VH-VL binders against Sensor protein CitS (citS). Designs and how they scored, part 12

Target 1, 196 residues: Sensor protein CitS (citS), of Halalkalibacterium halodurans (q9rc53r339to534)
Amino acid sequence: AQTHEFSNKLNTISGFLQLGKIDEAVDFIQKERKIQQEWIHFFIERVNDPTVSAVLLGKISQAQELGIDVDIDPSSQLLTPLQERQQELLVTMIGNLLENAFDALLASGIENKKIYISFTDMGDDFIFEVEDNGPGIPPQLMESIFEEGFSTKEGTHRGFGLALVKKAVHELGGAIFLEEGELGGACFVLTIPKHE

## First folded at step 22 (VH-VL; from v3 with light chain S33T)

Design x1
Fold by ESMFold2 at other seeds, fold request of step 23:
Structure x1 (fold): chain C 196 residues (1-196), chain A 121 residues (1-121), chain B 113 residues (1-113)
Amino acid sequence: as target 1 above (196 residues)
Amino acid sequence: EVQLVQSGAEVKKPGESLRISCKGSGYTFRSYWMHWVRQATGQGLEWMGNIIPIFGKAQFDEKFKNRVTITADKSTSTAYMELSSLRSEDTAVYYCARGRKYTGLYLFDYWGQGTTVTVSS
Amino acid sequence: EIVLTQSPATLSLSPGERATLSCKSSQSVLYGTNNKNYLTWYQQKPGQAPRLLIYWASTLESGVPSRFSGSGSGTDFTFTISSLEAEDAATYYCQQYYDTPPTFGQGTKVEIK
């Protein structure tokens, strides 16, 4: 799990400074801060739950340090208040789906790592989608990935976290599926009723 | 080859209901949002709502929420849109359209041929 | 709701000429997190459904001829046909997909003299 992107950014800043290019270093730093500011702006406008916002911001920051490019569809919204248990379990589900994607991408050696997230609450359900451009899930394993203790490699957390997601979704009366995505990797889609 | 094939033209009276089908082929129907967009004669396009077929869960523009129903049948790869309490202002061509994902949920890359609906007495 | 205003309403040109269409948005459709403009151009020929030509303001859809292009950012967008062909006679719509509901411009009709 090596974080090349953070080290590369520090090296770039250091390079500018050592070459006496102070204005270029400042400009580079300001551009990096603008991206973080844009994410905060998105969450203030589109996500009313501060806990979900904080978790997603943290995962986006983590992805950036891992050299993973995260996109959230700009039309995404989570404006409906979450019940306390919904909030707890949603945070668990989102966290585990993103960690699964991080693990798959880091193990893959793919150089242009991407994750796409969308979510909506315009209808009667909360609907979330997380996809990556990693290796995906082999067809023969698709039914097994949600089973507790499942692992494609010894020591991996991958299948273990997905079992937690399935249990959380079931408790909330929802469903989760592995579907086709545009990026060619794994694409998890889940739904949670707003009301039981 | 992705295709969206819609049911044929309809003539309706005010107060009746409209039901249009849209059959998708050449792609994994259940995985992608299906959208409904209408176009009145000589006017712009207007989004009405969508559905994600794997869950059968629909969303609606607020303007239509009380009159529109959107459903999908995964076994036949067919989405349906019903519009109730029709008025003459509902005279339009109705389209189904497939949304993308990473590129954009509301980016419509394939469209049905359209269903012309005329509401008059 | 984001309003898109297209101009001109009608553009009448000869084959081989350059067509330039404008789309102005009532608010920015530039997504600062990825620096992409969520604006699309469609072609609609008489009696047909819209056809996707350009997305993210400037990315050409697969199978679309290279004479079509898009540019602009934020609130101001341009669609260009570099050398008009007879088959390009159609109405062209811009659409934003930055926010819900997605909305469309009123269209620009391109006619061949």
Scores: ipSAE 0.878, ipTM 0.941, lowest interface PAE 0.6, mean pLDDT 90
Fold by ESMFold2, last read:
Structure x1 (fold): chain C 196 residues (1-196), chain A 121 residues (1-121), chain B 113 residues (1-113)
Amino acid sequence: as target 1 above (196 residues)
Amino acid sequence: EVQLVQSGAEVKKPGESLRISCKGSGYTFRSYWMHWVRQATGQGLEWMGNIIPIFGKAQFDEKFKNRVTITADKSTSTAYMELSSLRSEDTAVYYCARGRKYTGLYLFDYWGQGTTVTVSS
Amino acid sequence: EIVLTQSPATLSLSPGERATLSCKSSQSVLYGTNNKNYLTWYQQKPGQAPRLLIYWASTLESGVPSRFSGSGSGTDFTFTISSLEAEDAATYYCQQYYDTPPTFGQGTKVEIK
């Protein structure tokens, strides 16, 4: 009982082994480990907060199991120390924004699922962007998506997640908007003051 | 069609300030980072800073941070760059440029026509 | 800061010839997480703004003629004009967007003989 993409990777390895293609199986496994090491290198260099790093690494791993390609802009940086409350709420916001993107992509049937993330702290605020290539948000729903309990279908949990993000951003004195993105899906942009 | 239109050329004296405008059209101005890049005559290009207009939050290269101010007015789709305490070394063509997102925040896909600034005593 | 060094400084060629420009980076701009090189090529004609030609080292920007191409990885990059046209007389800049601040090479001027 595992995700479709994780099961596909296991089946690929098994297929190579059953066909006697040992070198191909080893190469496949080593490539997967190399990608994880590249992410660890990125976070060591660009993100000083180990908790935020761990959450993002976990979400990247989850996305891989779901067949979702995640990119973080290489110029992203989060080098300013986070206050304890900022860290707690930022983890909540990142997690819920990414889960919202996962849900939208999985429901869409789009073959080449993508999520793009960027963040910066070069100025006076922390600024984050999360974009997907899913179906996006219909204009009629744009003001509603942050309301508690919002759902386009019966009994989904994504409406609670975005409401939590909005509350967390506002507690930190920031703002969140749904803006135009390059991938054609939803693009959430948020800002959090470093001092307040 | 995406266009970035800048204010006209200026002649300044050392110690003065300059203010250059950049009006964006043909796209959702507030959603994309706007960058400022300068080029001294016959020399390379140098990034100065940027702004994300939906928040009005700016960032600066360290070497400019005490002299440069970047603002945006999303109601007029116009970004502004101010450079204070001008020196002769600030003589350059100043460009605004739009950044992308997925393909790169610092990938500059559209540029303004440039504003020539001459600083001479 | 990542330093980009271009060569040659000037390239004088006849129409129809192949132009080859080099850009070397002081640090790798290959992003191992997605295997893309965050390197861009711009064309700047006299009195004009730079024009984006190539991004991710080898991806042609929409509307750019196919005679322009880019290749290379890591620290060594090449920009090629397969059959030089008179309108290609310009200065060409590489730029990295892997790390902040973004930085540019000093340019290669392409002249038509």
Scores: ipSAE 0.879, ipTM 0.942, lowest interface PAE 0.6, mean pLDDT 90
Fold by ESMFold2 at other seeds, last read:
Structure x1 (fold): chain C 196 residues (1-196), chain A 121 residues (1-121), chain B 113 residues (1-113)
Amino acid sequence: as target 1 above (196 residues)
Amino acid sequence: EVQLVQSGAEVKKPGESLRISCKGSGYTFRSYWMHWVRQATGQGLEWMGNIIPIFGKAQFDEKFKNRVTITADKSTSTAYMELSSLRSEDTAVYYCARGRKYTGLYLFDYWGQGTTVTVSS
Amino acid sequence: EIVLTQSPATLSLSPGERATLSCKSSQSVLYGTNNKNYLTWYQQKPGQAPRLLIYWASTLESGVPSRFSGSGSGTDFTFTISSLEAEDAATYYCQQYYDTPPTFGQGTKVEIK
């Protein structure tokens, strides 16, 4: 699967315009602008770090192009200032967890692809969750998914993303687990001490 | 079926501490946030804090930060809430409640039966 | 913190009548990214814990009778019992879960005459 959702949106607009349905084209464009503005509003209010905000916005846009619906729990917040190394590793961890979810969903053929994200800094730790409605992870693979080079893909395509996440979490003194989620797919939960 | 079973009613004096247990069954206890909510007699409900048992990490409403401790024991599927320096205003029914995930972290789908706590001289 | 105000305080009706309860929020609980309202309705019978009835303002929890419904958006929400049953005598609370801390309305007591 490729970035066809963006092309489909352009085709929809072009189709409306070619058929002389200008009001329909304008309404479609305004809906897309409204969604973008709502995400920007969320990040301004809930996420103090502009680098984390930019990475998440970019991943949300990428998911949209892939036909994947991303929700972030509205109660999520990341307002505690990040140390330089925390920021670097956190964006790496978030990015790799989301890419893992994208890969699983695209390979699955499931309709209505969904990702759910939550995060909080109310306590002594940063806590993140990334859940998808894909096929999940078979029990026999659960111990292996964080090993360097693990992948179910053939050939030279190696999976370093989850191993990188595990290494990053360890460096920051945190932990990551695969837990039960509400969507029926994989649910990764991680914690990072704030002042560790 | 999901069940949350709390410890029994308590009578306390001002200045004492209370400790309430909440045992969860019928679901994967460690994976879901457990919340504590109280209800003063004839009054509305007030969120106090929560814990995610897989990490044993708790969060608290600012109002309770200095008086409340929340813990969990994964091996017994039991969460605990302790409220110290009790006042008569702490007289309430205390509930544990399970949060969801995708539908909402602060959507409480199952509740314990409640623990009535009376604080009086 | 978001304040929820319910009205009326008490509603006394006969079996079979329609009950209409209001919940007003001091801030919008409409999440523009997914167009969902993060508002919930609970039923609490005397001496019992709250029971989840409705989430996302209008979505009925599994196993809840269809005579219960919710509507509204943003700051103004309505909970309706289309035809009251004797067992519906309870206090009903709205709760927002849009922002922390989650907060509850003060309740509307529904009595059956």
Scores: ipSAE 0.871, ipTM 0.943, lowest interface PAE 0.6, mean pLDDT 90
Fold by ESMFold2, fold request of step 23:
Structure x1 (fold): chain C 196 residues (1-196), chain A 121 residues (1-121), chain B 113 residues (1-113)
Amino acid sequence: as target 1 above (196 residues)
Amino acid sequence: EVQLVQSGAEVKKPGESLRISCKGSGYTFRSYWMHWVRQATGQGLEWMGNIIPIFGKAQFDEKFKNRVTITADKSTSTAYMELSSLRSEDTAVYYCARGRKYTGLYLFDYWGQGTTVTVSS
Amino acid sequence: EIVLTQSPATLSLSPGERATLSCKSSQSVLYGTNNKNYLTWYQQKPGQAPRLLIYWASTLESGVPSRFSGSGSGTDFTFTISSLEAEDAATYYCQQYYDTPPTFGQGTKVEIK
């Protein structure tokens, strides 16, 4: 299963070079670096925690390789210092929610794969929303998705992600729900209090 | 389809409190941020704060933080805004508004009809 | 916070004329990660709530007549009514939703002669 967007970018660069259009190849590479720079600018301004920033940047890069378009609401902010345990568990929660969205989108066969993320710490809680435009969660499975070992896929390695998210959220005194979102797929919303 | 219906106009004295309700229908109330925006007569619009009803967690603009309370009752699909220690400068029309998600959390696509509040001195 | 300045304050025109309104932002509202401008236009008639017309600076909301349009990027935005109709008499507000708190311009009142 070859990543179409990454392969297209390499083919474009190779094509320019094979045709002797070196200036065009350089311009294309600089444009792609501009997109990375824009995400770095966002995280410098909106997210004070370097570990959370690194995880999100890594997931955005992974999504690009998979042909998945990720948007983070520009009003998002995470400026409140995280306690060590909050940071550890938040990284786990964000990573697993995004991997769940990647898996659902890749299995779906839809053309314009999208993920939308928002987060805020303006109030007394950290609040996160992650939605995709995939198939969503069938009603028959809604209670099961947080059970240990649950997966719609073969393999013992898979099936721990959402259970880990639920445990992490509850350890921090928060909650997680599956809600309807604007994109028509799964929409996970979670909250964790800032103060124990 | 989507409708936001607010409680009626009020006349208040300085020092009193007001409480405005906003009932949402035609959509999944608990899933979307509900915002409060006010408009003093002859002036522009000013965001006051919001709430995400599934958690009942509110956020406020710093200007209002010590005077405003925002709550929601999921069972009746109703949000509430309370403003305490009223002053003449609080005379305004108060609106509730629904935020979107993907297109923008602070994009207000449906508004309540407004609640006119007059604070007499 | 981001300040939006609208001009003119009042615009008096006849039916069929082109109305052009300006909104200038103290900071860019262009989000470089997706190249969208987080700028919205609302119409408000007296005694009524604002009505969403345009989002992402140039995208028409469903049910909005095509005579309304928006353009611009970064800090400079324009709202246009291509052929003014009597029912278009209202105050028009721009709003940014790029950063918190969301903020509004002071409005441009469009009057029909």
Scores: ipSAE 0.875, ipTM 0.940, lowest interface PAE 0.6, mean pLDDT 90

Design x1
Fold by ESMFold2, last read:
Structure x1 (fold): chain C 196 residues (1-196), chain A 121 residues (1-121), chain B 113 residues (1-113)
Amino acid sequence: as target 1 above (196 residues)
Amino acid sequence: EVQLVQSGAEVKKPGESLRISCKGSGYTFRSYWMHWVRQATGQGLEWMGNIIPIFGKAQFDEKFKNRVTITADKSTSTAYMELSSLRSEDTAVYYCARGRKYTGLYLFDYWGQGTTVTVSS
Amino acid sequence: EIVLTQSPATLSLSPGERATLSCKSSQSVLYGTNNKNYLTWYQQKPGQAPRLLIYWASTLESGVPSRFSGSGSGTDFTFTISSLEAEDAATYYCQQYYDTPPTFGQGTKVEIK
């Protein structure tokens, strides 16, 4: 069973730590978390902001536990330093967009749940995209999804996050749109000027 | 069917500027990055820059940054590339190309027919 | 920048023969998070724009004949035409889309004798 396998792994880690064999404990954890190591390598190379990296790593770990496959386009980069306010609001925006994607996918019953993320800062703006393969958002609801307290009649309960995203984007002088994507679900694209 | 149609061939002198148009049809133009790639005689294909039309925000390869301008008009589904201070080595065929999303931002699935530009003294 | 080196420069073969083209990358284009190789193959016939044939190193684009295939991983990639047809006379380019700027090989010209 899975419970016996998980318990054995915890006992092994505990044993290494009790014996003061920290390197062996780390090696064991790293072998069990091979995919996490590949993500850490990506963020060290492509994302200079530790706070944004930590938020994305946390969301990727959460997605794994939920059975959701997350891809970040390998060409993505965030190398330009963020102002403190940009960092704070970007964390809010990324977190809420991903939580909305998680909620939509979990409610959908779709097999092979996917999220795609891309970001770039090669030009004058930071540009982000978050796409899922969930049910999407009907055009008639597009204005409503950013209103505080909005929820769908049938069951998606994330009623506060998109309003916060809209406020954050506008405070930074940017824009957010729901656009066509390749995965068939919701595809949010946003831009933030590098300088106010 | 997705189509990218570019403006016609041009003959230029050194120091002049060129402007090439690329009209997209058969897809949602505003949602996808439009890229510019050139193919110089004696060299292969070279990416120059791109634009995301919904925002009108462009990015450039560093070697073209000071000479290239890329814009888009959503109402006509047309992207434009302008290259200034032309040199003889700018003689090339210039292509627009559409990028994908999940499959890859820099995966070019549809290309314009190309615009031949000759820069001669 | 990631440099792609293609070989041979020219390949002259008869109809029905197998064509094998090489593309070598100066850096790995294998993305360890999803185990996909971000390498693409294009066909360019004289006077035409490139046509996308293969992405993710081995995935055939919709509408591309099955005689075309790609293989390889990391830094070494192969493109194969299993049985050449007259319409396959073209120059073939590899391109990486793992990192910016995207870069192309210098091409392999396939000629039909």
Scores: ipSAE 0.877, ipTM 0.940, lowest interface PAE 0.6, mean pLDDT 90
Fold by ESMFold2, last read:
Structure x1 (fold): chain C 196 residues (1-196), chain A 121 residues (1-121), chain B 113 residues (1-113)
Amino acid sequence: as target 1 above (196 residues)
Amino acid sequence: EVQLVQSGAEVKKPGESLRISCKGSGYTFRSYWMHWVRQATGQGLEWMGNIIPIFGKAQFDEKFKNRVTITADKSTSTAYMELSSLRSEDTAVYYCARGRKYTGLYLFDYWGQGTTVTVSS
Amino acid sequence: EIVLTQSPATLSLSPGERATLSCKSSQSVLYGTNNKNYLTWYQQKPGQAPRLLIYWASTLESGVPSRFSGSGSGTDFTFTISSLEAEDAATYYCQQYYDTPPTFGQGTKVEIK
């Protein structure tokens, strides 16, 4: 889908340039790059795995293009080395949870689209939370959302994202649940034993 | 109304263990991190650790990691903190506190009434 | 870990006066990704648990009187009671929640003359 927020940012830059406001256009571009540098500094300090960092940075960029504000709790950390299979499945889980949140927010029409992420490895497990301020998941569907083929979207494609997350979590000996969150939308929490 | 109710005051001897309960009501207990914070006279407030009750998984400040155990029982909406090998320096008021999520995992918006623990020979 | 230093240790004032408390952090608690300061102020009255007053350095918690306010950024923060009332006699703590472990200042005791 075409990103409205990215297109609006390009229109703003173009508008400054068409009005001869070159300094304002440069300042706007530099502000956007400053936010990217702040995220890079966060990942350098908080996330030791470069693959997980790259996936999250990519999803943050995607969210910005979609007009979605992503916050990661500043206390988040992922400093424990990941085994190859843990890394592979974790990026799959993160990616699918975030894509689910993007889809829900884009379909909702909500103005201030927001996603909140937290993660920690301070204890014996890796623990992740992903929350959005979208419409949430009706109680009637809570048992079904992890089943293979479940989708609330229309079309010929079958929904496998959350089923894949549940299978990945199970393979790693963990668990995933839909819980109450502060933003009023969906809040997925998962845990993975780290065996270290 | 969110409420956290702790077990009553205790007097302990050095070398013993302490176990404090914290019952949460008025919110979805399993969904939010529960934290333990203590306050010794003249020492201020000190975070000890937390637990996410849906998983029963705890984290600890390094200072307490070898002496503290934190558990939760979702069915009774009750968290427990146990501190072993007590010393006189462990004399303090012990609080449970609920963390938020988006606003901050370590933002403590509701506190238990506190449990006064005295460790003396 | 991040050390918070509060000053003064004790502040003794009359009703109606303006109380100004300082909290200084050993490192910045400004999160550049969202421009929020992860600093909180609590009130603790004698024999009671702490009560959350302000989060994100300057956002008033719901149900907290408007005479309380917070300001500052990065490493330097100020908590203000615009017109001191008798019930404001308490110890006030700042706390950072930018990094683990969360840490607290040693408190400023506000006394009513």
Scores: ipSAE 0.881, ipTM 0.943, lowest interface PAE 0.6, mean pLDDT 90
Fold by ESMFold2, look of step 22:
Structure x1 (fold): chain C 196 residues (1-196), chain A 121 residues (1-121), chain B 113 residues (1-113)
Amino acid sequence: as target 1 above (196 residues)
Amino acid sequence: EVQLVQSGAEVKKPGESLRISCKGSGYTFRSYWMHWVRQATGQGLEWMGNIIPIFGKAQFDEKFKNRVTITADKSTSTAYMELSSLRSEDTAVYYCARGRKYTGLYLFDYWGQGTTVTVSS
Amino acid sequence: EIVLTQSPATLSLSPGERATLSCKSSQSVLYGTNNKNYLTWYQQKPGQAPRLLIYWASTLESGVPSRFSGSGSGTDFTFTISSLEAEDAATYYCQQYYDTPPTFGQGTKVEIK
């Protein structure tokens, strides 16, 4: 995914240069650097854990390659130190929730694909929210989405991700729910106690 | 359509506690953060804390952390704020307000009518 | 904590005049990742709760009259009522929601002469 994204950016720059559009090539390079730096600045300031930061940065990069706009609420913070097991399972949960959102958005015909993320550690729990503007999940499927092997995507099996999330949340003594969101798609909210 | 209805005005003495209710209707109460904001004369508006009702998990501004309790009852779609060890400086109108999500967690799109609390000796 | 300073404290105008209110932030509320300003304007009439008018500095909330507008970026913001109506007599507050705790300006009272 990294190699493909890098190649696409080089092709875009090369295309501008081959068409004699030097100012456009320069503007493209400057824009790409600025966007990456803004995310790095956010994570340095708001997220203490380097592993969680790396996973989120990687997923943001992946989303950009897929044509998905990711937004993290600017008030989000994760400054409380994570226990080693919390870190391990949290990165698994975040990764799988985002992959589920990617798959749902890519399988849809929805234009202007969006994912919204928020997280907070201001209270006694870590609380995370991940929502997309995809097709959502019908109420009759709500229990089934956490079963191993569940998939509504034709021709692709992706059913282990949400089951792993539920298992991870249970191990940490937390909870996960599918809730109503502002974007009209799926909205997963989860909580993890800071101390057990 | 969305409505937040608060409990009535209260007169308190220093050292007492207050408890204000906020009932939400016309939306999915459990899914959205409920915030508490007060407005004291000469102090302006100040955020006190919030709760996400689906989990019953609250957060507080550091100024109020030791005196404020925020709870929610999903079955009645009602949030509660309790403020203990009242002082005359706690005289204010207390509001509940609904937060958004994508547009902003701390963007308050609907407000309760307010509960006037007077603390005097 | 981000401090918002509003000016003027009071603005007394006649119906039909243009009202311009200022809100200055002690820190930028422009989020570089999406280029949105996390600043909101509320209207509060006497004895009433605040009413959301504008979010993201310049986006008009649904159902709000088009005579209201917002502009600015970073640390300097303005709120405008293009043609003042008697019902616009109120106190107007800016609020940032970029960082916690969310904070409010002290308000600008708009009076009708």
Scores: ipSAE 0.873, ipTM 0.939, lowest interface PAE 0.6, mean pLDDT 90
Fold by ESMFold2 at other seeds, last read:
Structure x1 (fold): chain C 196 residues (1-196), chain A 121 residues (1-121), chain B 113 residues (1-113)
Amino acid sequence: as target 1 above (196 residues)
Amino acid sequence: EVQLVQSGAEVKKPGESLRISCKGSGYTFRSYWMHWVRQATGQGLEWMGNIIPIFGKAQFDEKFKNRVTITADKSTSTAYMELSSLRSEDTAVYYCARGRKYTGLYLFDYWGQGTTVTVSS
Amino acid sequence: EIVLTQSPATLSLSPGERATLSCKSSQSVLYGTNNKNYLTWYQQKPGQAPRLLIYWASTLESGVPSRFSGSGSGTDFTFTISSLEAEDAATYYCQQYYDTPPTFGQGTKVEIK
């Protein structure tokens, strides 16, 4: 897919080639491939579920095309096997939380767009956090953001994504909250019990 | 101003249990992981476990998982650590510490003053 | 788990001198996805809790004097006090937060002669 970030990368490569800087062009291409290899290494080591890994890799790639910098806390782990229904709904929740963050960041106009993700399964629950450095959510809207069809203004979130996340988390016996984060935007935290 | 205030020093006998409190103020207590770290006389700082107070869900280092309980009370902004079946090697100063998020979940930016626990026969 | 080894065990220096402390990690703590080293330095004065000085190996925590600095990458890290002051007498610990459990070095005690 062609975005401003993708076009910028192509322009950089073209610029190096037009200036006769072949070594610099090759180095730039190799750096981009190295980042992909680093993410694959992380997922092989830290995430045992191939479907969750594929979804996260796909969203990281999408974020890169959109000019959004994604970090996953290096201490994150998801090594406990997921039940089939947990896997299905977790994919839905992760996907929708990240799409919500993408939409908020793209609408915001900030220059240095960031998303932070962490997850852990060391205890009795799976715990996920997704934070962005966007505009955040005012406290008076916190109750309504999970309602189906939520919309605040033109150019803001209009979909059903957060309502779907709330329903999915409830089906798995977990909980989701909007909490304070370090990046200054929205910070969603959710928990899913490993057993029912 | 972020502050973590712990309960006072304790003297215990082997086989007893201890319970240490840590009250956080000056920040949104429920949103951040609270960690417990102990330090035996000399050099050894050792992570024991943590809790995310909004859910009351705790995690533990493997070596402590059968003896430690970590809880939190959001309404009083207080975390608790209980250690059972005490041994002489549990003599240490016990700290609570706040973790960050983006900068790192296991980056401890504020620490309690410490609770000295002596386990002696 | 990741083992951190600090050296020397003790430094005895005069005010105004430069203190140089080493921390070596049994595994790399460089996160290739963002090129950050997940290593911190703490100061612990006698009878007190540790104080965070440096994170991501070289970033000063807010309110920490600029005479403190950190450098290094991967497995080898250095902490420096450029001009030692009497109040800097303390034990300094490195800690990794790249993997669980987080682990600490055994400390370097800095004494004022």
Scores: ipSAE 0.876, ipTM 0.941, lowest interface PAE 0.6, mean pLDDT 90

